# Ledger of designs, part 5: VHH binders against Bifunctional chorismate mutase/prephenate dehydratase (pheA)

Target 1, 371 residues: Bifunctional chorismate mutase/prephenate dehydratase (pheA), of Buchnera aphidicola subsp. Baizongia pistaciae (q89ae5)
Amino acid sequence: MTLKNALLAFRNAINILDKNLINLLAKRKQLSLNIAHTKVKNNYPVRDIEREQMLLKNLTILGEKHFLNKKYIESLFSIILEDSVLTQKKWIKKYNLNKYKLEKISFLGSFGSYSHLAAQKYAKKHSKILTDKIYKNFSDVITSVEQQQSTYAILPIENQSSGLIIEVYKLLQKTPLFIIGNIYIHANHCLLAKKYTPILKIQKIYSHIQPFKQCSKFISLFPNWKLSNTTSTSEAIQHVAKENDNTIAALGNESYGELNKLEVIAKNISNKRNNITQFIILAQKKTYITNKKTHLKTIILISKKNENCEKIIRNILHKNKITLLKLKYYVTSKVLLEKIFFIEIENIYCIKHILKQFTIEIKCIKILGCF

## First folded at step 5 (VHH; framework vhh_7d4b_2)

Design S43 (from V4 with S53Y)
Fold by ESMFold2-Fast, scan of step 5:
Structure S43 (fold): chain B 371 residues (1-371), chain A 121 residues (1-121)
Amino acid sequence: as target 1 above (371 residues)
Amino acid sequence: QVQLVESGGGVVQPGRSLRLSCAASGFTFSDYSMGWYRQAPGKQRELVASISYSGDYTNYADSVKGRFTISRDNSKNTMYLQMNSLKPEDTAVYYCARGYTYGDEYYFDVWGQGTQVTVSS
């Protein structure tokens, strides 16, 4: 009997402590929102891995002084920190929408690069006004959208001359972002000059070293041309656009030439033809294009250890009368015949039904987007 | 820690051969395209050769085409540049780089410290 009374007293004490814990968690969450407000004003990222690691270390040390298990404290505060980060991200997103902040597009490269041209082409196609954000690696480009520093990311996935850009495919496996569109850039070189410049009047051409090499066969047809190196392809085009001289030309991209109001005086001058780069646009939310002139497609990523994986994929699509628009893969293990497949299919049937069939026969599948 | 370390540089007489190696660590080597760049005194850095993640695609500067061969061994996390019929004009610091190329543009996020190649008498 006395034991039952003691148990009731202890249970009542625990109830009081639990109520206090809930109150403290609510106060901690409110501070997280105040931190989010400060981060927005100062353009700080939401996630700070170094600070989180130090915090967890300090908390486990503090917990140990009270004879609490390290794993217990790590697990508990990892959950608290994840909720804090998600809360901050949701608040910042709502704040940015409510303050009418400009949409930003992030890419790797420089002004006048093919990534920059792809970003401009995307903005024009969708009648958007976008602020450019330049990064030095693909991971930072993707992270900028994940951290809501940018609305869109644009990344190359394939070039016809150099093949798949595997780093980007690896990042697509891990990112929660969705593909919402694609852009194709013709990376073939053109000879660009001011309007009405005859090719026979050209005396000097400007370019970066690499386009000179890639157009060597064409250049050899004009042995009297003087070649001048620039630090970038965009600088060469800008130089020719700036100078009031009809005897100079630049090697570069047709689209960037048009942007600088230059005329294409020779096309298809690259040693290799059809040098097209495919870019994808990434965003946090799925987007559906309702324009009647735009056909919808679904993009999926499949990882599978099976010699017959491609046959299984093609059989599922054929059985469901789905048009395969693109199938690409890269080999992760030659010994195990393991491949990662990038697949584009036409969205003409119940996608959920087809995805269910893939899930049954192929266990590792990720939907990258529908647009 | 992501690192690229070049080796195999030195002084060599014209017409002879030299093999450069680039050892990679801290990342999945087989997922990245790789390249060799060089820089001579007073000149800007130029691409010598590049190789795709699988080794199936290779690109060469016209000045080295037919003389240099780029290769990689993904099991050893190492890239190579076999340089044959060396000329005094090949004298430069050679850099290993991780990155990609599309069109006329080259992007890199990791560079080695470089190895000196001198072709003289």
Scores: ipSAE 0.000, ipTM 0.325, lowest interface PAE 14.6, mean pLDDT 79

Design S44 (from V4 with S54T)
Fold by ESMFold2-Fast, scan of step 5:
Formats: sequence, C-alpha cells, structure tokens
Structure S44 (fold): chain B 371 residues (1-371), chain A 121 residues (1-121)
Amino acid sequence: as target 1 above (371 residues)
Amino acid sequence: QVQLVESGGGVVQPGRSLRLSCAASGFTFSDYSMGWYRQAPGKQRELVASISSTGDYTNYADSVKGRFTISRDNSKNTMYLQMNSLKPEDTAVYYCARGYTYGDEYYFDVWGQGTQVTVSS
C-alpha cells in the first residue's frame, strides 16, 4: 500500500517537471523565431558554429555543478540546437518565398523572349527580386497592374527595324498607369551548343527563320551547315539542349542559352548592330512630380488636329530651355491630319509650369510619366 | 468570341497563283499585327509572312520572298496572302494568326482553323 503511494507521488512529481520542460522548450523555440527575423534583416547566417560551441561548453560546465554527465548535456543540447537551426531555416525559407511573391512584373511573350530579358534587366538595374507573370496580349499585361495583380508591367514601344508599336501607344492613351522607367534590349544572337564544341564540328543549326536572315553573313562563312527551322528561337535552344549531340547548335539569346545549360560558341553574329527595342515600365504611381534634379525624364502624349503641333511643341521647349530627348508621332487619321505625339524631355524640375504652357497652346495632353 | 476564318485554299498546278483571305471578328482588328503560318505533314509550323497593325511593315520568309504578298484591309477586318509562282514545296495547311509583331519578335495568340493548299502536277 505504502510503496504504491510513494511511487504514485514520485510519478506525479515527474509529470509536473515534464510539463515545465515542455513549456520552456516552447519558449526557447519562440526566441529562435525572433532570432531568425533579426538574422534576415542583418544578412547573418542561420548557423553560428562558434556561438554553438561556446554555448555547449558553458552548459556542460553548468551541468557538472549539478552532477549531470557531460555527454548527457552535450547530446541533449545538440538536439535542441539542431531543432533551433531547422526552425530558423524553415521560417527564413517561408519569409523569402513571400518576399519574392510580393512584387510581380507582367509582360507579353515567353520565358527567354526580349520582353523577359527586359524584365530581368530592369530587376537587376534596380536591385529588385521580381516574380514573372506572362500574358497573351498587351491589354492583359496593363490590366494586371491596373487591378494590382502585378506591381510592374513592361511593354515594347519601339523597334529600330519595325518602328513604333502602335498597339501599345493606343493602350497608353487609355490607361491611368505611369511610365516609371525604360530599358533598351539589343538583339544579340549567339551560336549555342549542348557542350563546348569546335565551330568546325557543327553540322546543323536550328533557329527561327528570322535569326537565320539576321545572321546570314555569319552563316555564309559555313556553307556546309544544314539549316533547320523552328517555330521560335526558344524552341531551337530547347531542342539543342534536349539532344545529346555535339554537332548541332542553335541561334538565340545568350541568357536563355544559359538557362538551358548550353555553351556559347560564337557571339555577336548578327548582320546589323542596330536592332534595338525600347521597353517602358508601367506602375501605379500616384505622384509623378518630384523635387529631385537627377536626370529627370518626362514623357508626354499629345494629340491635336489640323495644326502644326510639332512646331508648337519645339517652340515651347526652346522658350523654356528644355532639352528634347525624343519626339515620335503616329497618324491617327490621314483625312483629318490627326497625329499623336510622344515626347521625352529632361532637366524639368517642376512639370506644372510646362503643363500650363502646353494646356494653353495644345488642348489635348497626357503625362505618361516622370522618372 | 474572337474568331479568324481562312478561305481560298485548294489544289493548283505548279506556277499558278492562289489568294488566301482571313476574316477577323470579335476584336479591334486594327490594333493587332497579323500573320500567315504554314505546316506541311511531318514538319514544324513556320512563319510565312507578317504585317503590322497599320500595314506599313511587312516581313516574309526567304522561301516565299518575291512570290507572296501579304496585305490587309482594316475597314473590312480582313487579311490577304497573294501567292504567285506556286511550287510543290508550298504544299501545306496555311494558318491565319493574330498577334503582335515587332522586329524579330512574333507573338501570336489566336489562330484560324487552317486552309489546305496543295501544289501538284
């Protein structure tokens, strides 16, 4: 009877201690999460071996004062420290995943397109981590930002060989979004192969018909090459990457080649050096006027009928000593002689003064951005 | 509701001409670049010709350059492909496509059902 009562009492005492241990472990885990937050802000590594070794040493010394075996304490706290590290890594992974999903950039095309390259170049230039969002048309690209499904949109507005992209200009007339930047992309075709291969070993080249035309001078240096058409340059690169064949190559973009683990065997092989596409970045910027004087660019869309609008624009800019960087237009009606002007100007500290002058002389004006 | 309908395909002798038409509906035709693709049996689809939204810029595959002419009538929502001096290697299903074309970038998002062109003796 007495022995059973003594055993019950000891078991109850152990249960109380175990509950306290669980509570302390929970509190320790919460502190580990707070530490993870601090490490992310200061770019510290999750594991600190020097700190861990000092901690274990101090705990074993403390344990010895309480007649606890050194190996027992080392084993126990090694487990606790490993759980702490795993908890911190798991939280940081979730934090980084959510951070990378916070800002999105929308564009038309596929991965490896010039729009995709422009998006990557913009992200790198501004030290941003952006999630790519691909759409089937320019209207959906713009709508994604208007509806706050994406932070940025990137759209081509001009190509040197094909001119203004009128579809984009029409959308810019309607959208409340602002231009916050621009990016220029050069069509840099490279010769890409599955593995580094001497160029003379190449027997067959895969490409869309347009890069074959754009690289015809380079290709003519290798008359024994067989040319095979693909539906896109991205497909050519993917095809070469799939095949275990060192005698085939693709024409295409260096960056997309790298993504598909292809090696560059020749660079800058295009006939023309001047195949540049200009892209604009659109965003929901409510304030486009700034007091900063650092290479400010203001883009204005102007529409006017049956008047010498270009002369009026140039006169206003000259009178106010404003540098005209770009003036482009397209004809909306040949019958009414209607033109829409796109102008880019710099060194404007206060856009309100120029807006007033344009409004007096030119009744139809829209500010697209200042950056 | 966006639709592209091709017409004008058929069987022709080598050296003859054929004119394809593509009627567009359900969207603002003048806002889009248009193109013609073709696909022969066992081969990949290839771009034959493209035309900008205004009609001011056109592009052609080397195999058809000087023989084919692409055009559009924005008032009729229709695109055309005039095919002259047809060769047996022009035998394919021809597809009308809607998209955006600039420089060497081609983004087509809507396609017609295709029309068969057979050039045979």
Scores: ipSAE 0.137, ipTM 0.609, lowest interface PAE 5.7, mean pLDDT 80

Design S45 (from V4 with S54Y)
Fold by ESMFold2-Fast, scan of step 5:
Parts: structure tokens; sequence; C-alpha cells
Structure S45 (fold): chain B 371 residues (1-371), chain A 121 residues (1-121)
């Protein structure tokens, strides 16, 4: 009938209007993306509450002139404005992710190594989320940053028990990278069990061979303990955590114990309390990191065939009233009397003038970093 | 090409001595820490001794401390392991390795083929 024809006509008219509404919403969304682009360039916030409130007020007044309910218009445009804000935030997040290169940190070793712990400590200290990159040699660690495959490299330079890591110093002599920070790691082993257990009930200990060696004096106090080697302290800790056995313990790092819900049975069990490894963080010269230290350090490498080099260094520093924080060297040749010096000085004023003085009196000088 | 070649292994009676040698080629020997590993049947490979680039720092496994001495001659690109007071439990294949050592951390990237040491009566 004619009623069916009238209903069909009205439904077709509604369909045309709905298509137009979708087109207008799409155009509005495109403008929201253009606004997001402008806001990111000018550091403006995405949400402007005062503007949103004024816009809603104006739209409800306009709606009333067309006999539309105030709450209806407020609800509709509140949804539209919220979607606009979410669209802008999502685009800005994606823009920032694409604009900023993912930060990666390169180190030698494996997960749970001292280098890995140093990387984690650096990330936490600087409130950064970093992707780990593991390499089998120091040269590849450095090359990854030189070739911009990684943002940072972490390398050990000194251990209190084993001394200078000469291989790293030789690489520092050749690399254009700069030292931007230091991290110190303590070899703090503890005895860990799944549930608190009196030490006298422990019968078997799991760990890597190195912690057993580092804790040999403590272990010698318990000659009836059976020692079992694992490939890592992490495996030892995980093994103890999985077993329902109060007579077994793991020797390892307290933080890994906590992660695996183990209890600390004994602390400070290492043969040496102050076995500290110093790590340096390397980056491209263009990577600037603000250090919150009041006193800054400058690290200098000097390589020269001169028996009086140390005296010359100390005299220049004394003349310029500069505090020497650290002076280390290693011998590259006893026959040629060649030494490479690693110097840390306090940098508080005219460092450029002092470096020029060094260059004049000691021709082979390289600035490794200032932080 | 980077290569490490071990020599000096053999069969020996308990209480006697052996000296292992590791000849290095294809890299600057004096830039690297070196180590000796061993692997006995049914056991994991273990580090027995390590030495720094210029021989100023050495490390030993507790099982060999006082009996074994590691040394190097950078002019000859050679590392040595002097093994005294050998015990049946020292029976293993001994591997020379190039790498990096600091404190109690050991990272080795190049290995020799190994040399058999058998301590038996």
Amino acid sequence: as target 1 above (371 residues)
Amino acid sequence: QVQLVESGGGVVQPGRSLRLSCAASGFTFSDYSMGWYRQAPGKQRELVASISSYGDYTNYADSVKGRFTISRDNSKNTMYLQMNSLKPEDTAVYYCARGYTYGDEYYFDVWGQGTQVTVSS
C-alpha cells in the first residue's frame, strides 16, 4: 500500500542523512589529527577543559534554537569530544614512538651477569625503559653504539680484586664514543631458601662455581654441606624456589631471590665485603644526559712515551688548582716504557683552558667524557 | 683466521706433573684475557684458571689452587698451564679459551679443540 511507499521514502531519507553524518564525523576527526600535529610542535596540552565547556555551552544553545534537548546535545558532543581527545593522544603517542629511536643498551655477557645488573641499575637511575642487546665481546658492544644499532654501551673498566680491564681501555683509546656515566656493582652474595629455615637444617647448596669460590670462607664453616653446581645463580635460585624442601638453599643475589619469593637465610657471606666492579656507560657525542651531581667529573686518557708523564700531569693539575680524583695506568710495553694513563678530575670551571695546557705539554691526550 | 691450539696432554700417574701449552694466532694476543677450561665425562665444562692480558692477575678454581699455575708469554703468543700433584679427578679434556675476565666474571668467545689429560694408575 501507499503507507509502505511513504515508510520506504522516509527510511531512504534517513539513510542519506546518516551517510552525511558519518562523512561530517570523519572530517571532524581529520581536523582533530591536524590539531594534534600543531599541539605537539608547540607543546600544548591535548585537553582544554575551559574550551570544552564553552564549546558544549554554545552547542546546547544552538541545539535549543532547533528544538533539540539540552541533555541530548551535551551527551552527544561529550562523546564526540572524548573521542577527539583519545584520537589526538593516540596519534601523538604513535608520532613520538616513530620520531624517537628505541633506546637499546649493549653489554657483554648474559642475563643476570654483573653487566646486566649494571644496565638495569642505569635504566632505573635515569627512569628509562631499555631493550637489552647482548654481545660476546667488548669490541662488538662498542661497535653497536658506533653504528647506531644501540644508544648505550655498558663496559667494566676496573674490579677491586682483579684490577684494570686493559682490553676495555685499549678500545676506549680507539673509539669516538664518550663516557656519560659510571655505575658500581657490588658482589653481594646471600644464602636463599624457599621458606625461612635455620641454617643448621641446610644440607645442600646450589650455585654457580664463582659464588662458591667467593664465599669459600663462609662455606668452610659448614663442612657437611653438599655443593651442587648450576650454570647460573638464576638457575640455582629457580631450582630452590620450585622444590618443596627446607634443607636446600641457593647462593646468589638478594634481588633474584626476592623475584623468586625466596627468604634470605644469611647475608654478607662473601670473602671480601668490598668487591666492587666499576662500569662506564658509553654513548655518541650527540647523546646528552643531564647529571644531577653538584660536582662534575672529566675523564681523560693520556698515551705517551715519557717517564715523567705522571709528574707533568700532577704539576699541571696542581698549578691550575684542580682536584685529582683518580689516576690509573697500565704498561703497554716495558721495553719502550709506554704507559696509558686514565685520569678523573673534578670539573668546576675553565676545563677548556686546562685541556689546552695538557695538549701543549702532553701531545697524546683524549677526552673520554664529562659527567 | 683466529685459532687456538693446545698441546702437552697425555697419560700420567697420580702425583706427577704435566705442562699444557696454548698457541694463539690470527689476533693480538696481548689484548685478551685467556683461560683454561676442562670437561670430564658426564660433567659440565668448568673454568680451572684464567689470566689477564699482561699476566698481572690470575684466578684458579678451588679444586686446583696451589697445584696448578697459569702463565703467558705475550712475545710468543702462548699461554701455559703447569699442573702439579695430579689426581685421578683431574682427568678431563682441557680447552684453551680467549676472552675477558674481571672479578669473578668470565666471558670466552674463541676455543681450542682440546687436549686429553688422563691421570690413572
Scores: ipSAE 0.122, ipTM 0.604, lowest interface PAE 5.7, mean pLDDT 79

Design S46 (from V4 with S54I)
Fold by ESMFold2-Fast, scan of step 5:
Structure S46 (fold): chain B 371 residues (1-371), chain A 121 residues (1-121)
Amino acid sequence: as target 1 above (371 residues)
Amino acid sequence: QVQLVESGGGVVQPGRSLRLSCAASGFTFSDYSMGWYRQAPGKQRELVASISSIGDYTNYADSVKGRFTISRDNSKNTMYLQMNSLKPEDTAVYYCARGYTYGDEYYFDVWGQGTQVTVSS
């Protein structure tokens, strides 16, 4: 019976030691992961044969001092070192896959369009490799991100000459997506025609209604010109390119004109020199509002029945010394004087306090993004 | 007040013809380019044909070239789509649309309710 009591005591002692061994192996594994992080940051290789051999030699010498067999210690630590290397390699592989994961960006347009240029500009600015995904309407562009078919969406919200793109603003009211950035594209219109076409021989020009309005001062210099509206500037340019006729021209994008082998016969013809289109980038990921003073912006949508809403907004911002970067609205009802406001403000210290003041004074508020 | 109303859809046998009409109101029709779009079940909306404001330029999808003809009458504020040699794959809801562009980008702010075209025997 004494033998059974001694065996139980020794087995209990071994259990305590084994628990300590597991704890030490866990701590060693955590250090291996810390080493992997340092190696990636400094471009060092995971496996160091010379270090491993030195470590094994030192451990076998230490083991001999405790009467442990050399082959036993070599076998044990060879297994431990191999697990360490595999753990580090798995972590690094996962890190690299996440770094080089191809994300998709959705937009409405074609290759060489302003949306395509905006997508390229966003990718370059953030050092991203993005796969383009083209849709035929703004609703599908947004839905692709909502359904996780795309990582980002790019949409135009305003052109300086033609104003707000109301359809996009209506979609922003409904979507749960967040604005995470913006891109500005300069859209300068040119008069495009077949090579060696004299401007004085032009009889008819093709474009979309918006470029005609944006170039009205230049067009007024040629009262005998006939204007023909197309569904897009791309269609106008393609039409002029296909016709063997040197009495026609198109208004549109210089780059797309060149792609279609048309010559710029007049430049800087827009009523405004800087015709800028603002694009927003939408994503599912919410950017947290910060109290730090930075070069970040907060974008807010306000829906309110009140002719004094703009005055209230401007008063709150002025009292708190906040820069109003943009204030736009569109009228939903002239009879009821209902307006929906789109506001960009600087992100400053205490921005959360200011947003709370807006919520108290103006109840119909939606924060679209902070970036 | 701004509105597009389609008419002329229906059920027709393969090889026959239909003429769709789109009546526009609440805006200056002659200032805008117009288009016909269609959407078949389980497919995305596609442009079928477009026409310039004065009718001197037209564009067609490859699937309908030589069979469909788009036209407009600015005095009646109406756009038409003459559909000849209809095929089962032409079965879709057809939409009249007014569009905008910024550069090469499209968006549509006015759409009709659509008219069903079914090509079956």
Scores: ipSAE 0.011, ipTM 0.393, lowest interface PAE 9.6, mean pLDDT 78

Design S47 (from V4 with S54E)
Fold by ESMFold2-Fast, scan of step 5:
Structure S47 (fold): chain B 371 residues (1-371), chain A 121 residues (1-121)
Amino acid sequence: as target 1 above (371 residues)
Amino acid sequence: QVQLVESGGGVVQPGRSLRLSCAASGFTFSDYSMGWYRQAPGKQRELVASISSEGDYTNYADSVKGRFTISRDNSKNTMYLQMNSLKPEDTAVYYCARGYTYGDEYYFDVWGQGTQVTVSS
């Protein structure tokens, strides 16, 4: 009788605990959905491996204090975390389908281009989920953001080897969009082949003229190589990938080579260790940056017909103790020596006084962005 | 209002020469790289030659290297393609294109309507 009553009491206690466990799991699932909502609003990725590892470590330590087996707790919470991630992904997919809340980033180029790599780097740096939108020219890239078909545009503005991209500067004069960020892509060339081949067995290399010029010192070490020109490094990589010949190689980007299942034969073969392309990100609304770790800068476009414009710019900045970070210009007229200046200055939180001085002494000025 | 107009195409015998011209309007010609593309029936369009905005840098497809010469006159907003030692395989529609380059990439955003070049006996 007593034993039967004790067993019944313990079974009833277990039933109460199991009901409480189900209730807690339901509450945890609801919080996971609330997290998904926050991630969509701020464009954060669903999966966070570092957070998951720390959580599991902390839970196993807590479990050990209660004499629970480490593998038991790891297995249990691994299942709970996996379900949480799947739940978040399913909810976000349904939310995006119903609300059409997909942020898009527009650029010129193809898969594996420098613009595509810059877009990926921007998305990763800011923990954003962005849909790529490809256009055929820079004007359409900018127009897509002006017409709200895309949230962001990414455009190259300068390459260390080829200089200023003048067409982009002309568009920056006309667009009401703001520069909200910069991304730098290192155009490091690699020697790529369809399968691994000792470098001494390579007989012919494919690339665009610029990579051949940029890698001339490395190429000069192999005077027996036959050089063949392509219209782009992407075309060179595609050509080598199509041919069943391990004695040919391409000069191009490692990531695009990997996509085409090419092997890296040599790295760091450029004459200059750094061949950098600067990209800007454009948006309709100005960026608000409160992060103290971010160096703030203001980008200004100046149009001037006066030969002394550079000296005037430097004098105004020096008088006001403002650091000039970058000054570039291009000539806009065959007959008139009219120049467009692009300047980056250290942001001192008060640019109105400086802009007034520039307007008085220089004439035409446009603030392109502050970030 | 950006416009590219090709001229100078026609029918020629193998081994002879032909000069193509491209007249550009509606933009600042000297700010852009220019190129010549061709497309033969059933084949993909290929870039045969390109020239930098300053005219100091040229690129040629292997199939035309040593036979074709690209040039430009920025004062006349005109680009040229001098085609020597023409072969039957050069038969194609030739397109003038406006573009620009950065790093290793070419981007052409405007093409002309094309001019037919036929090399036959």
Scores: ipSAE 0.204, ipTM 0.570, lowest interface PAE 4.0, mean pLDDT 79

Design S50 (from V4 with Y57S)
Fold by ESMFold2-Fast, scan of step 5:
Structure S50 (fold): chain B 371 residues (1-371), chain A 121 residues (1-121)
Amino acid sequence: as target 1 above (371 residues)
Amino acid sequence: QVQLVESGGGVVQPGRSLRLSCAASGFTFSDYSMGWYRQAPGKQRELVASISSSGDSTNYADSVKGRFTISRDNSKNTMYLQMNSLKPEDTAVYYCARGYTYGDEYYFDVWGQGTQVTVSS
C-alpha cells in the first residue's frame, strides 16, 4: 500500500518533469525558426558544422558535471540539432515559395513603348502583379524566359503600317517556348502639349514622318502649323516636355505623354483608327485548355517550298470547317521559293486530325500555342 | 559577337563627295533595320538616314535629303552612305547602327565606333 503510493508519487514527478522538457523543446524550436529568418535575410547557410561540434562538446562537458553519460548527451543533442536543421530548411523552402510568386515579364523597348503598354495590358487582363524586365534585343527577351530569369516574354509580331517583324518569326522557329496569349495595341496618335495649352496657340508640331502621314487629314485643318521631324515619337514627346514653350506640340502615344507630364489636346486624329500592333506572350509552360471552350485559338508555323502552299492550307481549313483568323508568311529564299507561314485559326476540338492532314500534305509543322 | 565597323571617313573640301561603309558581323544582317547617325561637337546624336531590312524603305533627315543616299547589300553584310554636295555643317563623327522598327517606333541598340568626316577648305 505505502510502496504503491511512493511509486505513484515518483511517477507523477516524472510526468511533471517530462511536461517541462516538452515545453523547453518547443521554445528551442521557436528559436531555430528565428535563426532561420535571420539566415535568409543575411544569406547565411543553414548548417554550421564547426558550431555544431563546439556545441556538442560544451554540452557533454556540462552533462558530465551532472553525472550524465557522454554518449547519451551526444545522441540526444545530435537528434535535436538534426531536427533544428530540418525545421530551418522547411521554413526557408516555404519562405522562398512565397517569394517565387513574383513573376517577371520581359520585353524590348522603353517605358511608354507599345511593348510596355502591351505588358501592362496583359498584367491587368490576368490580374497579375508583374515586374518589368527591359532588354535591348528580341533574342535576349526570349532567352530570359528560356533561362527562367523571367516568367513571360512579350514580343510584337506584326503592325498594320510597318508589316511583319521578321526577326521574331525566325526566333519562333527555334524556341521551345509556347505562345500562351495575344495582346493587341491600337497605335492611335494624339496631340500632346504642355498643360492647358490651347490648340489655337500651337505653331509647331514635332513627330516622326510616319505619324505626320498617318494624321495628314487632321493636320490639313491647321495649314499654318510648321512640321518638324524627329527620330521617333518618343523623342518628339521628350522634346516638347523639356522645352519651356507653350507654342509647340507632339504627335504620339497618350500614355507616354502622361509619363512626361503632357496634356492630350486632341484625340482620334489618325486617318485610320485601327492601326494595330499584335503582340504574343511566350512562356515555358503550355496553356491548359478546359473542355467548356467550344472555340480555341491555335497558332501554327509551317515551312514549305512551293507557291501552292497557301491554297492547300485554305482547302484543309475549309474542308474541316475551321475559321482562318490570320495567315502571314515570311520569305526565307526567293530563289528556292521557301516561305514560312504563320497561321492563326479558331477551331472546335479536332486539332489532331487537322495536324495529320497538314503533316501528310506539308510535312514541316510546329504548333506554337493553343489558348 | 556583334560588330559594326565604319570606314570611308576623311577630310574633304566643300561641294565634294564621300562614301561611308559599314561592315556588319555576328548577326543575321538581313533581319535588321540599319541607320546612320552623326554627332558634331557639342550636339546630340541625330539620325541622318535609315533603311529597312529589305532595303525597300528609306528615311532621311531634312538637312541631308537630296544630297545623301543610304543603301545596303545583304549578300555582303554591308550598308553604305553616299554623301554628295558636302557642306561644313556635315562635319561630324558618323556612326552606323542596328535596330528594329515597328509602328512609328525606332529602336537602335548597337552602334559602331564611328568614323570622322571633316568638311573643310
Scores: ipSAE 0.168, ipTM 0.605, lowest interface PAE 5.4, mean pLDDT 80

Design S51 (from V4 with Y57I)
Fold by ESMFold2-Fast, scan of step 5:
Structure S51 (fold): chain B 371 residues (1-371), chain A 121 residues (1-121)
Amino acid sequence: as target 1 above (371 residues)
Amino acid sequence: QVQLVESGGGVVQPGRSLRLSCAASGFTFSDYSMGWYRQAPGKQRELVASISSSGDITNYADSVKGRFTISRDNSKNTMYLQMNSLKPEDTAVYYCARGYTYGDEYYFDVWGQGTQVTVSS
């Protein structure tokens, strides 16, 4: 036969084999994805070194039976196995992101703070896995959501002992974000010390000024105790945990004490049974509520110069038979009698009509959220 | 630019009085809680007094209660610390701070450079 005809025939045969090889590699990749799905369900690791080594040995032996070089088969299947592992890892990452959306929640403070506890409580309540993002001021917390660097912001608005957090209310007047929920944190203080610290041997306690005030009745039982103020409750706990001293203790949170390997040596030491901080969750998306049978709350901010503003608000709500859940205010100017009102109302029906009536009688209103 | 500048520190004898001032600029002073901290040589920084944004709520360390008075003038963007019956243990660098107070949590994001108060004979 002619050289040209033989060459053409062999090249056509190779083309058919190459097409079959691509088909087989595609099928192998599909099986790798099925394996990834099984591994996620059973918490198996993506890479199994012992299995990979056995598989390469078996393939090398099979290759030798067909007169293929050992290093050739090892190199080929090493590449195929690496692609399989990368394919599995990529799919698992995508699966986890879809099943467990890693959204970010921003707050002011540190790990172990009440804001951090509120963020964790929100995540658990809504079955979300959230990445914590810590900021130095409330403005940056809000800006992170406005710029889409975080999905949620959590901010305190009121504490029963210290009152309204006016700084947050002023930011709420300016932000386009919506309140989509609230979380309540109970601040129950404990006396925390190293293991085997007798309470009667304590000489000095560490905490912030406010816990000392909130626990003044308990502290008065130990008139010989020296009080030392710290920059935060978490710093007090960390200080006591690091010192090799059995005469010191801290006032703070039980959970953060446990993280720092401290023992709770006294509980229920606060003057008030319930010291509650209310937190709000801010987001860019307005929550759309389709179920009219669910109890809903609408939060409204009102600002205006008028000594009769509260009377007007109460009158509108009364005439429309709307339940007022909360009404708080702060004074922006004593001379101008200017107040900013924060109002929570029950909203089952007709909210649009009521908002129109507020707009007519009170010009400066902002709807902060409905949830 | 956001900044806090302390003034009024110095050397005084025990039992005397001193008044510290903190001038704020570059932000809306009336929106923020303010506080005074102090740090003595070889000791940790401690909160001495704090005041709410409106001035209606004040807090004091037990060591200074009855002797020190914190106040603010929002029209002048200034916070004050009136220190009476000064003791040698009050010797420290005093820092003015802008921050947030709620419950037992205190967070401060802007600090002054500090002013030295020395109580000695």
Scores: ipSAE 0.033, ipTM 0.528, lowest interface PAE 6.9, mean pLDDT 80

Design S52 (from V4 with N59D)
Fold by ESMFold2-Fast, scan of step 5:
Structure S52 (fold): chain B 371 residues (1-371), chain A 121 residues (1-121)
Amino acid sequence: as target 1 above (371 residues)
Amino acid sequence: QVQLVESGGGVVQPGRSLRLSCAASGFTFSDYSMGWYRQAPGKQRELVASISSSGDYTDYADSVKGRFTISRDNSKNTMYLQMNSLKPEDTAVYYCARGYTYGDEYYFDVWGQGTQVTVSS
């Protein structure tokens, strides 16, 4: 027999053993997953230090009987045990996400608020099933997403009647979150009543005190109407829906009216007409857009001490033929001439070149999102 | 510690004027919308006037529109309510409030202790 023939035979034998070893490792991994199922049902920890130490000791003793080095077996099975633990943790994380994970959306407000309507509109537009999480301030809304207690945050950024919501801009300077979308909400107070209720036959209207104030001009057209307070707008709608009375109506949200089988007998009855609030959606992950469309938006935040900062911004955009969709600012110090700018531009083919020019001429720039 | 302290209340005859002040501390005053609420005995607390963080946007209850003027001085962390042509119906405890206002929505979570305004002959 030649030396080459002997080597070939031994290498073929090694190949068969290696194939068997891979099959055994696969079977061991499957048992680790079965153990993970048992641990999650009984609320046991994934790692068991005493069990691992005992297992390694027994395996090293077995290895010594076969003239295998103790450190070799210990190192090998330490790797196998670490992979097993990581596999179990990964599976349990996925299991918990499937059992207890509804994507959550955080906002400031109550059911029927404009923030709630913005959340519903976002969910519908993107075919998502979202659980609402209500907070008492904007900082907590943002923190809930930063700490992964919620998947999304919705925050108002501007209202046409009341202007910029400055606290939100200040939070956007600090947060690592990304803007992944915009939602616009129009005022949606309606007069809601039973089917076939003529407006001229209404004698009493039900609402919470705030919608009465917000619709006071419309209500003043009907001075003989009696006003009745409810604890909430939803309660007003439910009351009118329950009563068999065609002389009563409620002020409230069209969507809640529809759910309670009421008809909209008057729309756009709020004192502030065409009052639009812009909301932004924040998330931990950037939106990745596969379509190379010119209507994509990039949102940029700029902070700089310079009285001519707005002119510099406009000149860069004009020189590069970039469409400015929105430019807003607020003053942080009149003495220091310090302003924070919020800019929406069209995201087109050469956007990186424009951002580089901004960075050179305006050193404090933050890209908030692209969508 | 967030604090709102009202002052300037008192007893006045109908047709007279009062100016209420609200001194704010413990937060960045210029970041918040501010408002004045009032509550008469046996009645619910109602929004009288509100002012945006910049001072550029104001809103009033119909019952006080044209008679009351809300203003703010962000350098002094103070909000004011100028009350002219006072009526007996204006008798209430007046509360300074901090919060947010946008569109037709009002979210005021912090109120002061209140100051009594009595309009009586």
Scores: ipSAE 0.078, ipTM 0.562, lowest interface PAE 6.5, mean pLDDT 79

